# VHH binders against WD repeat-containing protein 86 (WDR86): the designs that were tried, part 7

Target 1, 376 residues: WD repeat-containing protein 86 (WDR86), of Homo sapiens (Human) (q86ti4)
Amino acid sequence: MGGGGSALRVCADHRGGINWLSLSPDGQRLLTGSEDGTARLWSTADGQCCALLQGHESYVTFCQLEDEAAFTCSADCTIRRWDVLTGQCLQVYRGHTSIVNRILVANNQLFSSSYDRTARVWSVDKGQMSREFRGHRNCVLTLAYSAPWDLPSTPCAEEAAAGGLLVTGSTDGTAKVWQVASGCCHQTLRGHTGAVLCLVLDTPGHTAFTGSTDATIRAWDILSGEQLRVFREHRGSVICLELVNRLVYSGSADRTVKCWLADTGECVRTFTAHRRNVSALKYHAGTLFTGSGDACARAFDAQSGELRRVFRGHTFIINCIQVHGQVLYTASHDGALRLWDVRGLRGAPRPPPPMRSLSRLFSNKVGCAAAPLQPA

## First folded at step 4 (VHH; framework vhh_surovatamig_d1)

Design r4 (from d2 with D31R E99Q)
Fold by ESMFold2-Fast, scan of step 4:
Structure r4 (fold): chain B 376 residues (1-376), chain A 121 residues (1-121)
Amino acid sequence: as target 1 above (376 residues)
Amino acid sequence: EVQLVESGGGLVQPGGSLRLSCAASGFTFSRYWMSWVRQAPGKGLEWVATINQDGSEKDYVDSVKGRFTISRDNAKKSLYLQMNSLRAEDTAVYYCARQLYDILTGYEDYRGQGTLVTVSS
């Protein structure tokens, strides 16, 4: 099984493409959601399927794994919560009238986005919709949550109204900022000339970054609705985003990843080698991991842009990747989950690059590719 | 109702040629990237080829480059795959697929019923 060329494990139990992959917070379990209408729980220790989650009446679009519960959403218009130990369905969340595309569990609340043009928040425990966020003019593809300073359960109505913002991205070309407590649209972020496909938040800075089919990334102040900057060098749709401290990584239909200074919009690196669109992206410990429509995953030195390894074995687009410890997990539309050993990718710390003009203004960025405290 | 209907599959000898067609209805065909995807007996799905809205950009899996050609006719709302120099390993059910936007993602909105291509002597 050697190093590098072959997967540690190939998990081919799904009967249809895998649309998403979620790692448990403790790193012991992995959840996959599939076009075969099931989700599967896997042990990260041995790569064995430990539970089959059956009940959805159409393909599973997305999933999120917590330590005690798994959540899935589906083209069947429902969201389901599952017991991790038994694989039993604990709750069905009903109300969406079209495909549920994304979910997010945060602060004991479940958020969802749907092709029915709405986002919703649900009580996890009661299964009831708490709020509907209606205003988008087309499918809601993506969402992110900005946690409140106050807990959402405060008894003061004005304090509760200040507690938490939901940001949604839509095929209508806008992102919207919603007050979770009231359900009211606080801001509409207008500027993109194509669908908003991906979204990440810098929560302390109240900044949203959106990636679009218009080939741009845009940074927005979510409180004022002001467009702060536009990132303009991609030549195709921006499919996925990763925010690492002060750096934005973007994966594109133009077959590149670009690394940008979040504060200025300056492109500082371009990662090439992909033969098709970059569909998945993950920064981990100084390494940038990518998944591509060319069926390969890749590992790059995030500081230099050097390609370190190509992971070959999948036969279709890699829809999602995760990294935990020294293992890369790739989930593909070919129906396989693959585990790859990444132990050989870490090296000695590299000297910082020569001082750039931007580094003179931002001394805390000197010699830093926004890598964690680990060696490059 | 979105529909994709494939045709043109059949039995062909190694080195032979086939042309697959896909008839689209129920949506604005000219606005979507389209792809061909195949599934060999007992194997997972494999992406074969993709074409953009106007046909100016085309991509292929390495094993079919120089042998297969993807094309489209927006006026006829049809997608095509010309397959030349066919090999036994090309044996598969071939599916026409619509992409949600201008890329291949995990969320293909629709696939057709498929058409079987068997390459055998």
Scores: ipSAE 0.108, ipTM 0.582, lowest interface PAE 6.6, mean pLDDT 84

Design r5 (from d2 with D31S N52K)
Fold by ESMFold2-Fast, scan of step 4:
Structure r5 (fold): chain B 376 residues (1-376), chain A 121 residues (1-121)
Amino acid sequence: as target 1 above (376 residues)
Amino acid sequence: EVQLVESGGGLVQPGGSLRLSCAASGFTFSSYWMSWVRQAPGKGLEWVATIKQDGSEKDYVDSVKGRFTISRDNAKKSLYLQMNSLRAEDTAVYYCARELYDILTGYEDYRGQGTLVTVSS
């Protein structure tokens, strides 16, 4: 019973900062990627390290955990696939000539983005590059995938998106939309005046939202390349984005999170409490969770903006957070993975009575007798 | 391109003082928040202090508040950490760090090589 509030576990086996974490689809395993050049598999049941994934020759920058395989990418210019049961390296993906920043596994395809100015798609089983997406003028930082079934079923859309569309964000200030089947650049999304740091797609996969060092978020139609909206109120770089219920949440170097109406670009709420940049962001069941450069995670009521809890224990920037069930997972550059109990953080409070005063406004719509009689 | 060079570390007795310096080059120093972070033997990285571009805002980890003072000189492109009333637990390698978008990479911390501070009698 020391300080640290409702902390459940501290996993401190890494010898360097943790850059990312990924939760298995069943919620039973966690994967962390570290500057110590390793990734680690953890059991969510007991917080024990199940496997140490060794082989990378430089920092692990990102990771993704699937049912039977773990994927990691590194500053060593490679991507690796690992067996989750044995921790053995099953495949090395070689071809990038600089830091691999992000990977994405979707539809049995592996996508990557690199400081070498390219994105790539790889055969998971063969380890060979299937397509190179070349055209960015600087580092490719972020990726998103729009699956074929998420796009409108028209002849024009079918030509553009037969094998799905890859969207990339770059330090060159653009995002690009690529046809996966052809490798061709379908659209270049121009408007940002600084690096594109973060990127999310809406549920249909039609609209991309990009966050930039220019302090704006921009919404784009990925098929036409049209800029739909600009979200202008942040006073610093937009570092992370979360899209939920037609609301955009953005974490910024200006130490705030802002909530925006996705359809209009109107800012409806600002969340303040952070002492440094907001580096990580997750919405879960009416609660907004944040990770900050001030080493604290925080929970806010998403509807009111009220700060409900501060999670203290980390000593450096929280690079990634995840929520599953009643547990918050935080991964930090301090080298620790922490698990927190969030059971006390219910969503918006039940409205107090009397709620019926508002319903009475509409009760008179029914009116009194004069309704048409049935003919029989 | 981007370079941060720390200096000023050394061996000091408990209760003593040290001043750390960081010389920056390869970027527009006055446009960035700057931080000091440290790593004690067998421990992870710990954020120590941060300072706004113009020096108007400063923040510290609770364990050093009132003992350490962060400052900067934008004309000299230099960051400083004045450390007073040093304790054995302050023993660490101290790193100068540029703050912007650490979350997307972590490894993009433009930390220098660090300077070792040992507090021992």
Scores: ipSAE 0.279, ipTM 0.666, lowest interface PAE 4.4, mean pLDDT 85

Design r6 (from d2 with D31K E57T)
Fold by ESMFold2-Fast, scan of step 4:
Structure r6 (fold): chain B 376 residues (1-376), chain A 121 residues (1-121)
Amino acid sequence: as target 1 above (376 residues)
Amino acid sequence: EVQLVESGGGLVQPGGSLRLSCAASGFTFSKYWMSWVRQAPGKGLEWVATINQDGSTKDYVDSVKGRFTISRDNAKKSLYLQMNSLRAEDTAVYYCARELYDILTGYEDYRGQGTLVTVSS
């Protein structure tokens, strides 16, 4: 069965569930956003709360921490920028007419997605909307950004990607690719038969991977709009995705994580042990960490799929996880942030196998197609 | 409009039993995973039990395994939690929750008003 041990620290200062967790680029600070309408800044060195960010008029749905500023978005239809030293609100971004679900700070720009069916880009300093991305027929749940220099430098790609490309995923069952400079929809990625819940970009390959309530992951060329692959084996919604070393990891409502070859769509491994949906995942140094609706985090050997540790202590769904140094951070809808010592689980990253997916040497590492939803 | 209405809570002595009910409306009940979630006084939310669309798959938090049974009646659009061998630590407000996209959300729009269970002697 395995054991979880005690957390290094339990941070229970939030008065409501924690919806998201963001680590600063330097790894020294951590930001949590909560149902209690606040965000909190924490020191990763000692786990102490450094600042309380108060001002939102409804629950905080998402947050992102940068070196000098914290960003939060809320069901109050606003986004806020905060000074990380003082905790003071520096800017309120107003214009969305419904819940702001996700934000992204990239290329010195602030992007947002909302239940109001739009995505927007904002001037960080002026607080004014620069572009509105309108066309989705329902809530915009997720987004990702590709900078111009991360795309092919061909004349047609440079023309299409002026100012970068924003990719959005919606409950309308589509993803859309937007030219940031013009605000125009460049491509609509059609194929999913359910909501698009999660999205990751392979920017050098100009490929988007989308996860859906239709239980599939789909790979798309963001320049042509072509569907490249469909990843079929999950038996429930695909909730979270991570792209690492040409491998796609997917967390699902079917209570598994699956590892797929990004280039072929072949499932090479299934991770079982969860008693509910897999709500969060993070690859770090050869270990796959998961957060689940069963209130447990887990650590697996990414190469073998073997369960190494179960982290027990949370009482409700773990919405977000992060790993930095020798510490796993778990943020839960139970209102607690927990820090876990993962010292014994850390290892050097293993180089990818030199063989192609079609030339398998180890039959016990082939995909676990038709694996049961519950762990054996 | 999505509505979830819990009932069946009350005062009970340790070792006693209660059956909670949840009446659902405003959505296609048979298409969703359903859960029971509780909140003890002064504490955060705790997941208790989950049931899939047809009732073939059920899961529980370890502290209630063997004592609680989750069930559903899709024709009546109702979710149930049979609670046996109740303990003082089971004292909480119990919420019926719809798992949106098979994801249990903490958003209030997908939880009912709750029903209070007090286990005391």
Scores: ipSAE 0.290, ipTM 0.685, lowest interface PAE 4.5, mean pLDDT 85

Design r8 (from d2 with E99F D102E)
Fold by ESMFold2-Fast, scan of step 4:
Structure r8 (fold): chain B 376 residues (1-376), chain A 121 residues (1-121)
Amino acid sequence: as target 1 above (376 residues)
Amino acid sequence: EVQLVESGGGLVQPGGSLRLSCAASGFTFSDYWMSWVRQAPGKGLEWVATINQDGSEKDYVDSVKGRFTISRDNAKKSLYLQMNSLRAEDTAVYYCARFLYEILTGYEDYRGQGTLVTVSS
């Protein structure tokens, strides 16, 4: 089973490596951003390219697909919004002075992080920068948004979260927490001894988890700035993170994925099989999917750590993976988007927890008269 | 700025050998994992081989394992690929590439200009 692939389609229209992949909220379309300076919109129903998004003057680093609009950012220092029906560029967001590495669209706001050492928030509709978040001492690589309702109702939390909080991770070794409404740095999260490569927030938006070149993951209270935990066992950079139901999954340059209890920092599982770094990971319905520098994607039973399947076909590092329904999508620096059937990976539902013996409840009830066996 | 300059490519007959070299400058070479990647005519990029900072760890794509050897000289800031028992399918432009912690970062993928290897009779 570990060697079997279920290839559905190979989409090889890009002329350069694919840096990112985004699924639409309804799962009917996906967007790829490429080193060839273009993004492409694909139908998930048949794997056909629906639109070619041309206009960037350098490689596309990241993308996000929404219902009616596609967003891309580029080494050309711009962000673009595209009409998904026509493929036309509707808006160019100008102001960054170096590579734009990540974007995030949330609550009709566009957030960006850049090698120019800033993060920014933009009005989606007007194309104007609303706030600049300046203070990092090096490139801003990653970002996450905490919505106002996620934070406890205290005077400090309420004031800080009036417009939400932005969390950024930087090559300067810190993460920073910013008040979106004011642009002020609320907290600097210090402790990592290397670049912060990846960042996720828990569901309430109160705890940040950061992965670093220092081989650790750190958990932080974003309001107080306190380091809550350090996750130590990786032997290489922590490249990617996913938080699922108080479990942290981390992909590393040490060629493993580790699963940790978010609340204690205990490593409960290590997933081994990769021959190179783990560059992408995604939890879906009890299965952990990984993408690797060894050009293979893999599926593991998340609870047991058992390797279920290896997806072979790519010739270079897999930069991004997504799962929707029964299809795995892999985007590679080889320039190809691949679709894989993952239906066979669903295990039988676990039997319900053992019920207490009914005989124990009834055998101890002396004097209870049993009714005749009649339907009622 | 980072510069990587490849050399050593050329025309070779099947079964022949070539040695590729890459001269690095503009960064502390000994701090980085280095790789060879290739692009065959009409195909996408394929990773070929990687080597860690001190040369103690090496890995290869299955199709070249046992035929190719990656090596480095940190004092000379040079990366090498010894290619033996060359096959027609090894025909490609070969690129020297720098990786942070063995990660290929698309937008930070520092590749040289490449050197063409043609395996033909």
Scores: ipSAE 0.170, ipTM 0.598, lowest interface PAE 5.7, mean pLDDT 85

